VH-VL binders against q58102. Designs and how they scored, part 35

Target 1, 198 residues: q58102
Amino acid sequence: LMDVHVLFSGGKDSSLSAVILKKLGYNPHLITINFGVIPSYKLAEETAKILGFKHKVITLDRKIVEKAADMIIEHKYPGPAIQYVHKTVLEILADEYSILADGTRRDDRVPKLSYSEIQSLEMRKNIQYITPLMGFGYKTLRHLASEFFILEEIKSGTKLSSDYEAEIRHILKERGESPEKYFPEHKQTRVVGLKKEI
Below, E stands for the ipSAE of ESMFold2; O stands for the ipSAE of OpenDDE; V2 stands for 0.75 times the mean of E and O plus 0.25 times the DockQ between their complexes.

## First folded at step 21 (VH-VL; framework fv_concizumab)

Design K2 (at its last look DockQ between E and O 0.83; V2 from the best seeds 0.00; counts 0 for: pae E 2.2 > 2)
Fold by OpenDDE, look of step 21:
Structure K2 (fold): chain C 198 residues (1-198), chain A 120 residues (1-120), chain B 112 residues (1-112)
Amino acid sequence: as target 1 above (198 residues)
Amino acid sequence: EVQLVESGGGLVKPGGSLRLSCAASGFTFSDYYMSWVRQTPEKRLEWVAWISTSGSTIYFPDSVQGRFTISRDNAKNSLYLQMNSLRAEDTAVYYCAREPWYDEEYFDYWGQGTTVTVSS
Amino acid sequence: DIVMTQTPLSLSVTPGQPASISCKSSQSLLHYQGRTYLNWYLQKPGQSPQLLIYKVSNRFSGVPDRFSGSGSGTDFTLKISRVEAEDVGVYYCMQSIQLPYTFGGGTKVEIK
């Protein structure tokens, strides 16, 4: 089996991506990024165990999310900052791993690489970049997630999520900013079990 | 056909309690978030309560927090709203509303509503 | 809480003529993932609210194409290209980017 390293936040999208890759004959290795701000990888670690995939936490330079915080304060909008972080992470990981994947959705704008950006990344770094969910709409994703997962809803900010937002929020708070001004609190879906073997 | 039917409304004195029910049919009830939304006599719409598919997560606005309880029985395709310590400002038509999950965040179907009147 | 402000409060329209309703939010309804959580509902006389438009511009199932939604950030508009008798009622905008969900005060549409 070919190893694929999946950027993993513990959320439904990255979880589904991993499952799809497994079904396609890959061997998923889940990677959660941490920037040394807070131990926000805990949820992802738990979800990885539920899914039964290998999981590791990679710590990257705090400066990346510090810059993201700067961008958010400047733009008063988190989109470009999140995009920057994701692109940076992919560039870094592309030096170590030959096949990368993430949970980028068809209908999402951020984080999301354009076709040209993907080509550039793959050519420059000589990697494969896979986005399994790009061909699915929300109805299909909902169906697929319901097929494989036992799900629970949580509120963002209540439990530490394992996405980039969690650590950026913390940095903003440390700077005396109100993260809620930039990141609205919303409901999140968590994988808490499996309905069938993957 | 998706159907939501509320019941349990009535006249109650301030400080009293009522329990509203919503019977769902025509869809897989357990696959949807559910909310209660009320409409005041002035015709203003106010979100009152939210519950997750499993019922493990619930939310209330400050206006009803600590006084209202939302619950669901997926086996019975039923949604409930327990209202305690009722106030005059709680007078309204109460609707149960269905919300698809996976980042949709809208109410696609509403019940016919049940009227709650809180008066001395 | 996010405050939703609708204008006008009421609108009287000749059948076949267009109508436009404005909805403004006190905060941006754009999520950084690109979704904007603004919905429109219609409550016809004696009926419950029904979904017309979700996420700014998407028509719900069964909604005629004479209804259209537009806008971004904090400013949104619902348009009816040709008002019909069946379009009479109160229109509400709703934000759902954060809890608590909040509604506009409503716009009453009547036929002249």
Scores: ipSAE 0.730, ipTM 0.909, lowest interface PAE 0.8, mean pLDDT 95
Fold by ESMFold2, look of step 21:
Structure K2 (fold): chain C 198 residues (1-198), chain A 120 residues (1-120), chain B 112 residues (1-112)
Amino acid sequence: as target 1 above (198 residues)
Amino acid sequence: EVQLVESGGGLVKPGGSLRLSCAASGFTFSDYYMSWVRQTPEKRLEWVAWISTSGSTIYFPDSVQGRFTISRDNAKNSLYLQMNSLRAEDTAVYYCAREPWYDEEYFDYWGQGTTVTVSS
Amino acid sequence: DIVMTQTPLSLSVTPGQPASISCKSSQSLLHYQGRTYLNWYLQKPGQSPQLLIYKVSNRFSGVPDRFSGSGSGTDFTLKISRVEAEDVGVYYCMQSIQLPYTFGGGTKVEIK
């Protein structure tokens, strides 16, 4: 079994990526990134136990998300900042892990590495970077996710959400900004159970 | 064939209550988010309730929060809206609407509607 | 709450001619992941609303090619390249980027 380290939020996409990689013969290890701003990783830990995969929380320098907040205030749009954080996380993890994966979908724009960025990361760090969902349309992904998972909905930006957004929202508030101006209160999912054996 | 059929509408006095039902068929009901959407006499569309696939999460706009309750029975393929403390401005045609959950966020099928009239 | 403003309030169109409907939102409907949550519905006389276009430009199954959607951010357009008699009704835009979901006030399209 080859070990793969999967960036993991406990949502439907990162969870499905881990399941697909398991079915392909990898041994998934789930990684949730935290920046020491708030303990946003706890629900991802719970989902990792439900899925039956090894999991760790890696705390990275808070300055990464401080810069993301600077970028959001400057650009008035969070896309470039989220892209910056994700690329920085991948660069850091690539120094330690040889096979990395995440839940990037075909219809995502951000965070998403271009083909040339993927090749650069892989060659410079001597790693593999896998995005298992890229070949699937939304109907297929919906079918697969509903086949495996019991889901709970939350509004984005809750303090316990395990994605990058939660801690960035907190920093924006500390700076006197209204996070709602930059991040919609969009619904997102969390996996809370299994319907089917992985 | 996807079908959604509402029932339970009628005439009610202000302060009264009604319970609407939506019977679903032709699809796996438990795989979809459901909403209630109403259309006022002025033809405005207003979303009034949302429920997750399992029923564990619900949302309402402020205008009906505390007065309306949404529920579902996945074994019976049924969606419900309990409306309490009804007001004249709740007069509308009430539709149940099906929503794909996977970040697609739109109503792909609507029922025929059931009419609720709140008047003295 | 996100306010959705449609213009015009009504259109009277010669059969076979194009029609264009504008929808503007009070906030951007672009999620930073790149998806834009603007949808279009048609309510034909005596019927319930039906989905035409989801996420700006994606035609729902069975919707004719003469319908197209475009736009970004806060400004969106629905176009009908050649209006047919069966296209009459009220068109609504809806934002679904956040709850509460909100609709435009509608645009009535009728044949001259």
Scores: ipSAE 0.526, ipTM 0.849, lowest interface PAE 2.2, mean pLDDT 91
ESMFold2 (binder alone), look of step 21: mean pLDDT 93; pTM 0.952

Design K3 (at its last look DockQ between E and O 0.69; V2 from the best seeds 0.00; counts 0 for: pae E 4.0 > 2)
Fold by ESMFold2, look of step 21:
Structure K3 (fold): chain C 198 residues (1-198), chain A 120 residues (1-120), chain B 112 residues (1-112)
Amino acid sequence: as target 1 above (198 residues)
Amino acid sequence: EVQLVESGGGLVKPGGSLRLSCAASGFTFSDYYMSWVRQTPEKRLEWVAYISTSGSTIYFPDSVQGRFTISRDNAKNSLYLQMNSLRAEDTAVYYCAREPWYDEEYFDYWGQGTTVTVSS
Amino acid sequence: DIVMTQTPLSLSVTPGQPASISCKSSQSLLHYQGRTYLNWYLQKPGQSPQLLIYKVSNRFSGVPDRFSGSGSGTDFTLKISRVEAEDVGVYYCMQSIKLPYTFGGGTKVEIK
């Protein structure tokens, strides 16, 4: 039974990735990243308990998200900064863990590694990087998530979430910026229960 | 077959109140966000209320904030719009519309509408 | 609020000929994850609105392939490659990237 370390926010995508890996015979171990800015990991901890997977919080250098905030202020768009954080986190985790996964979706641009970036990461670090949702479109993902999960809606700026955006928004506020200037609003969900055995 | 059936429209004087209902069938109601959208006599469409799947998150535009309330009863597959302090500009056909919960943010099915007329 | 501007207000088309409707937004409808939240609806005479196109270019179930959507950022187009009698009605664009959701003013399509 192979251990896989899954970047985990407690949202539907990272949760579904963990479920799929479990069904494929892996032993998922969930990792939530924190940068020491705010305790953004608490919702992810609650969801990991609901899912029944092992979970840990890894605190990384705050300078990573300070640089992300610098990028957002300079370029006035969050995409490159979110991508930078994601790649940096994967590089750091690849030094410790041999099989990594996340909730990257087929139809999203950011955060997502290109095929060549995946090959480079795997070769340089001698690891496997798995993106279980890459084979599914929105219709299938909606079906699968509704089969397994009881979900609660969250929106940007209304509740803390365990993704990179929450701590970056906090840094922007500390600097006197309005995060709403840079981040478009969007719906997010978190898993608050199970409908089906995993 | 997805069905959304509105009721409760009618003629009301300015300052009055109405309660609209939307009966849902043919789908798992608790898995969908719901909205009310109105169409003015000039045929303009205006979104007027939004409620999350559990009912925990609710939004209104400024034009109706504080005057309208939205609720749902997932056990009865029913959506409601309570309209208070009605004004002439609230005259419209009111539709209930469902929105897929999973990152799709559009109205895939609309009801047939119920007419609200606010006139002295 | 994001302002949605449709042109033309009215369009009279000979059956079998193409039609094109423009929708412009006052702000970008592109989310940084790469999705664009622009949708198109048709309201046929005496009916409620029905979804045609979601997220710029995706045809909803049962929508004929003569309908196509395109565009990016703030500029969007709905095209009907060959207009048929059943295509008569008012077409609306809608943005759903930010609350309040807002609609264009509509484009009435008629047969000549």
Scores: ipSAE 0.318, ipTM 0.764, lowest interface PAE 4.0, mean pLDDT 89
Fold by OpenDDE, look of step 21:
Structure K3 (fold): chain C 198 residues (1-198), chain A 120 residues (1-120), chain B 112 residues (1-112)
Amino acid sequence: as target 1 above (198 residues)
Amino acid sequence: EVQLVESGGGLVKPGGSLRLSCAASGFTFSDYYMSWVRQTPEKRLEWVAYISTSGSTIYFPDSVQGRFTISRDNAKNSLYLQMNSLRAEDTAVYYCAREPWYDEEYFDYWGQGTTVTVSS
Amino acid sequence: DIVMTQTPLSLSVTPGQPASISCKSSQSLLHYQGRTYLNWYLQKPGQSPQLLIYKVSNRFSGVPDRFSGSGSGTDFTLKISRVEAEDVGVYYCMQSIKLPYTFGGGTKVEIK
């Protein structure tokens, strides 16, 4: 089996991405990124155990999310900042791993690499970049997720999510900013169990 | 056909309690989030309570927090709202509403409603 | 809490003529992933609310194509291209980007 390193937040999308890759004959290695701000990888770690995939946490430079916080304050909108973080993470990981994947969805804007950006990344770094969910709409994703996962909803900010937002929120707080101004308290879906064996 | 049928409404004095029920049919109840939404006599709509599929996640607005309890019995396809320490401002028609998951965040089906009147 | 403001409060329309309802939010309803959480409901006389439009511009199942939603950020509009008798009722906008969910005050649509 070919190893694929999956950017993993513990959320439904990255989880489904990993499952699809497994079904396609890959060997998924789940990677959660942490920037040394807070231990926000705990949820992802738990979800990885539920899924039964290998999981590791990679710590990257805090400066990346610090810059993201700066961008958010400047733009008063988190989209570009999240895009920056994701792109930066991919660039870094591409130096170490030959096959990268994530849970980017067809209907989402951020984070999402354009075709040209993907082509550039793959050529420059000599890697394969896989986005398993790009071929599916939200109805299909809901169906697929329901086949595999027991899902639950949590409120953002109540439990530490394992996405980039969690640590950025913390940085904003440290700076005396109100994260809620930029990240509204929204519901998030998590995988809490499996309905069938993967 | 998706159906939601509320019951349990009535007249109650301030400080009293009521328990509302919602019977669901026509769909897999356990696959959906559920909420209670009320409509005041002035016809204003107010979200009252949310419960996840398993019931492990519950949310209330500040207006009812600590006074209301939401629960569900998936085996019975039923949703409940226990209302304690009722106030005059709680007077409303109470609707149970179905909420799909996976980033949808809307109520696609509502019950017919049950009327709660809090008065001395 | 996010405040939703609808205008006008009431609208009287001749059958076959168009109608337009505005909804403004006190905060942006755009999630950074690109989803905008603004929904429209119709409550017909003597009935419970029913979903018309979700996420700004998506018609719910069974909703006629004479209904359309548009807008972005904090400004949204519901349009009825040709008002029919069955369209009479109170229309509500709702935001669902942030808890608590909040509704507009409603717009009553009547036939002349």
Scores: ipSAE 0.627, ipTM 0.886, lowest interface PAE 0.9, mean pLDDT 94
ESMFold2 (binder alone), look of step 21: mean pLDDT 92; pTM 0.949

Design K4 (at its last look DockQ between E and O 0.84; V2 from the best seeds 0.00; counts 0 for: pae E 3.2 > 2)
Fold by ESMFold2, look of step 21:
Structure K4 (fold): chain C 198 residues (1-198), chain A 120 residues (1-120), chain B 112 residues (1-112)
Amino acid sequence: as target 1 above (198 residues)
Amino acid sequence: EVQLVESGGGLVKPGGSLRLSCAASGFTFSDYYMSWVRQTPEKRLEWVAYISTSGSTIYFPDSVQGRFTISRDNAKNSLYLQMNSLRAEDTAVYYCAREPWYDEEYFDYWGQGTTVTVSS
Amino acid sequence: DIVMTQTPLSLSVTPGQPASISCKSSQSLFHYQGRTYLNWYLQKPGQSPQLLIYKVSNRFSGVPDRFSGSGSGTDFTLKISRVEAEDVGVYYCMQSIQLPYTFGGGTKVEIK
């Protein structure tokens, strides 16, 4: 039973990735990244308990998200900053863990490693990087999520959201910026219950 | 196949209340997010309420916040809008609308509408 | 709130000719994850609104291929390659990138 460390936000995609890996015979260990800005990991902890997987919060250097905020202010667009944070997190975790996974979807642009970036990460760090959702379109993902999860929608950037955006929004506020200038208040989902055994 | 049928509209004086209902059929109602959207006499479309599958998450625009409440009964395949403290600006045709929840965020099916008139 | 501005307000088209409707938003409808949340609806006379196009360019089931959507950022276009009698009605764009969802003011399409 191989351990896999899954970057975990408590949202539908990272939760579904963990479930799929469990069904494939892995032993998922959920990791929520925090940068010490706000305690944004609490909803992810609740979801990990619901899913029944081991979970820990890893605090990384706040400078990572300070740099992301710099990028957003300079370029007026958050995509490259989110990509930078995700790649940096993967590089750091790859020094410690040999099998990493996340909830990256086929239909996403950011954060998402290209095929060559995945190969580079795997070869340089001698790891496996698994993106279980890449083989599925949105209709399949919708069906699977509906089969397993009870979902709640939250606006992006709530203080308790566990994605990278929450702490970056907070830093933007500290700097006198309105995060809404750069990040829409889009609805996001989180898993609040199970319909089916994992 | 998918059907949404609104009812409960009528004439009411300012400050009054009405309760709208939406009966759903032809799909698994409890798996879908639902909204109410209204069309004013000027033909302007306005979103006015959202409710998640279980009813645990509810949103309103500022224009109706505190005056309207939304609920659902999944066992009866029914959606409700309670409208209180009605104003002339609330005069509209009210539609219930189905929302795909997975990154689709648009109204794929609309009901027939029920008319609410708020007038002295 | 995101303001959605449609032009023209009305459009008279010779049957069989193309039509083009513009929709502009007060801020970008592009989400950095790669999706753009702009949708088009048609309300035919005496009917409820019906979905035509979602997420800029995706035709909803049963929508004829003479309808096409395009655009990015804040500027979007709905095109009808050959207007037919059943295409008359009011066309609305809607943003769904954030709450509250907001609609354009509508474009009435008529046959000359």
Scores: ipSAE 0.410, ipTM 0.805, lowest interface PAE 3.2, mean pLDDT 90
Fold by OpenDDE, look of step 21:
Structure K4 (fold): chain C 198 residues (1-198), chain A 120 residues (1-120), chain B 112 residues (1-112)
Amino acid sequence: as target 1 above (198 residues)
Amino acid sequence: EVQLVESGGGLVKPGGSLRLSCAASGFTFSDYYMSWVRQTPEKRLEWVAYISTSGSTIYFPDSVQGRFTISRDNAKNSLYLQMNSLRAEDTAVYYCAREPWYDEEYFDYWGQGTTVTVSS
Amino acid sequence: DIVMTQTPLSLSVTPGQPASISCKSSQSLFHYQGRTYLNWYLQKPGQSPQLLIYKVSNRFSGVPDRFSGSGSGTDFTLKISRVEAEDVGVYYCMQSIQLPYTFGGGTKVEIK
């Protein structure tokens, strides 16, 4: 089996990506990124255990999310900042791993690499970048997720999420900013169990 | 056909309690989030309560927090709203509403409503 | 809480003529992943609210194409290209970007 390293937030999309890759004959290795701000990887770790995939946390430079916070304050909008973080993470991981994947969806705007950006990344770093969910709309994803997962809904900010937003929120707070101004408290779907073996 | 049928409304004195029920049919109840939404006599709509598929996640607005309890029985396809310490401002038609999951965040079906009147 | 403001409060329309309803939010309803959480409901006389439009511009199942939604950020519009008798009722906008969910005050549409 070919190893694939999946950027993993513990959310439904990255979880489904891992499952699809497994079904395609890959060996998924789940990677959660942490920037040393807060231990926000805990939820992802739990979800990885539920899924039964290998999981590790990679700590990257805090400066990355610090810059993201700067961008958010400047633009008063988190989109470009999240895009920057994701692209930076992929560039870094591409130096170590030959096959990368994430949970980017067809209908997502951010984070999402353009076709040209993907080609550039793959050529420059000599890697394969896989986005399993790019061919699926939300109805299909909903169906697929419901087939494999027991899902629950949590409010963002109530529990520590394992995405980039969690640590950026914390940085903003440390700077005397109100994260809620930039990140609305929205519900997030989480995998809490399996309906069948993967 | 998706159906939601509320019951349990009535007249109650301030400080009293009522328990509302919502019977669901025509869909897999356990696959949907559920909410209660009320409409005041002035016809204003107010979200009242939310419950996840398993019931493990519950949310209330500040206006009813600590006084209302939401629960569900998936085996019975039923949603409940226990209302305690009722106030005059709680007078309204109460609707149960279905909420699809996976980043949808809307109410696609509503019941016919049940009327709650809080008065001395 | 996010405040939703609808205008006008009421609208009287000749059958076959267009109608337009505005909804403004006190905060942006746009999520950086590309979704905008603004929905429209219609409550016909003597009935419960029913979903018309979700996420700004998507018609719910069974909703005629004479209904359309548009807007971004904090400003949204519901349009009816040709008002029919069955379109009479109160229209509500709703934000669902964050809890608590909040509704506009409603716009009553009547036939002249």
Scores: ipSAE 0.649, ipTM 0.893, lowest interface PAE 0.9, mean pLDDT 94
ESMFold2 (binder alone), look of step 21: mean pLDDT 92; pTM 0.947

Design K5 (at its last look DockQ between E and O 0.77; V2 from the best seeds 0.00; counts 0 for: pae E 3.1 > 2)
Fold by OpenDDE, look of step 21:
Structure K5 (fold): chain C 198 residues (1-198), chain A 120 residues (1-120), chain B 112 residues (1-112)
Amino acid sequence: as target 1 above (198 residues)
Amino acid sequence: EVQLVESGGGLVKPGGSLRLSCAASGFTFSDYYMSWVRQTPEKRLEWVAYISTSGSTIYFPDSVQGRFTISRDNAKNSLYLQMNSLRAEDTAVYYCAREPWYDEEWFDYWGQGTTVTVSS
Amino acid sequence: DIVMTQTPLSLSVTPGQPASISCKSSQSLLHYQGRTYLNWYLQKPGQSPQLLIYKVSNRFSGVPDRFSGSGSGTDFTLKISRVEAEDVGVYYCMQSIQLPYTFGGGTKVEIK
């Protein structure tokens, strides 16, 4: 089996990506990124155990999310910052791993690489970049998630999520900023169990 | 056909309690999040409570926090709202509403509502 | 809390004529992932609210194409291209980007 390293946040999208890759004959290795700000990888770790996939936490330079915080304060909008972080992470991981994947959705704008950006990344780094969910609409994703997962929702900011937002929020707070000004407190879906064997 | 049927409304004195029920049919109840939404006599709509599929996650607005309890019985396809320490401002028609997942069709189905009147 | 403001409070329309309702939010309803969490509901006389539009411009199942939603950020509009008798009722906008969910005050649509 070919190893694929999946950027994993513990959310339903990255979880579904891993499952799809497994079904396609890959061997998923789940990777959660941490920037050394807070231990926000805990939720992802738990979800990885539920899914039964290998999981590791990779710590990257805090400066990346520090810059993200700067961008958010400047733009007063988190989109560009999140995009920057994701792109940076992919560039870094592409030096170590030959096949990368994530949970980017068709209907999402951020984080999301354009076709040209993907081609550039793959050519420059000589990797394969896979986005399993790009071909699915929300109805299909809902069906698939329902088929495989037991899902729950948590309020963002209540429990530490394992996405880039969690550590950026913390940095903003440390700077005397109100993260809620930039990141609305909304519901987030998480995988809490499996309905069938993967 | 998706159906939600509320019951349990009535007249109650301030400080009293009521328990509302919502019977769901026409869909897999256990797969959906549920909320209560009320409509005041002035016809204003107010979100009142949220509960996750398993009931492990619950949220309230400040206006009812500590006084109301939301619960569900998936085996009975039922949603409940326990209202304690009722106030005049709690007077409203109470609706149960189905919540979406994947952040798409919010409150896509509502019940017919049950009326709660809090008065001396 | 996000405050939702609707205008006008009421609208009387001749059958077959268009109608337009405005909804403004005190904060942007645009998520950084590109989704905007603005919904529209219709409450017909003697009935419960029903979903018309979700995420600004998506018609819910069964909703006629004479209904359309538009807008961005903090300014949104619901349009009815040709008002029919069955369209009479109170229309509400709702934000779902953050808790607590909040509704507009409603716009009553009547037939002349």
Scores: ipSAE 0.399, ipTM 0.822, lowest interface PAE 1.2, mean pLDDT 93
Fold by ESMFold2, look of step 21:
Structure K5 (fold): chain C 198 residues (1-198), chain A 120 residues (1-120), chain B 112 residues (1-112)
Amino acid sequence: as target 1 above (198 residues)
Amino acid sequence: EVQLVESGGGLVKPGGSLRLSCAASGFTFSDYYMSWVRQTPEKRLEWVAYISTSGSTIYFPDSVQGRFTISRDNAKNSLYLQMNSLRAEDTAVYYCAREPWYDEEWFDYWGQGTTVTVSS
Amino acid sequence: DIVMTQTPLSLSVTPGQPASISCKSSQSLLHYQGRTYLNWYLQKPGQSPQLLIYKVSNRFSGVPDRFSGSGSGTDFTLKISRVEAEDVGVYYCMQSIQLPYTFGGGTKVEIK
């Protein structure tokens, strides 16, 4: 009944967030963000079809990820830049949607809004912001994902990845930087199937 | 009880081929990523192949890229390593190792190993 | 590729005494989400490697409390608070933050 717009990468965390919200009685609408640098949204579209949720791609200003690249070069570490992009995306979406959610995890450091930042966003934009995974530890998340999903991995920063990192890596390469200097070639996951009905 | 049993090792001349097998039991094989890791005569550990749960994602280091092929048969709980164009430097004990899914990037169980010797 | 350097290469320990093994990586093993991908293995004589500790400090199932891991960034330590005869073998650290996965050269622990 209540529509919720979920920031969606096609990975396990954003997928599990959508599933939890559906089980709680929300009507999830999945949103994948693209910045017009590369078509990094294709695998997220496929996962959304597998999960059976409505999905759209929203293209935002490339300048957002250009600034993220500037921050990475300045700080020599991607954390602050990823945090900046995520906060900026939430601010923009909050102008359009009254209930927002994402796959933010309790035990991760970034991207994650602080309690004060959440309160500020909700008050300034008159929205609700929901982080369904914040109450669960690693063991619980693994158990829940095992009940619902078949996972496959992809390497971080492939042009088929549906997260912020892929487009930022591309910009770094355009600037003559080696993205590996700042981003490890870490494995990421995507949801490729369901084990049971949502 | 989790078990991984390698087979197919032996003595082979440079340029030859061998196929290694790993038989898995005591767990749901299709829920795990699998790797081959080798231990050289100098006792160095080297990762040499990775395969995802479905077999759709495969990785090799440069040292074996183009010479080794990895595959799995989830219906038979079996992992395979086809090694072609073998070189003396490929001499090692070859282990199959499982990697749990969901942000768990370590090898929690290893087989007993099978010995490959490449010598003219 | 990430180079993993272990020290010492060999360690001779009186039973009941503590032991400490260092592992250093050529670059940070910290992912920007806050997870650190450093693992420890023990290979006992005549056996295959077995997992001791994952993600710096988490003991694998059945690993005694006398084993502990610590460290951050590029500098990591495995400690054995009281070495026992069954702790003899070669200890390896491994990074799993990126491919190719790489191992330290090993630290052989022997009883004096």
Scores: ipSAE 0.404, ipTM 0.798, lowest interface PAE 3.1, mean pLDDT 90
ESMFold2 (binder alone), look of step 21: mean pLDDT 92; pTM 0.942

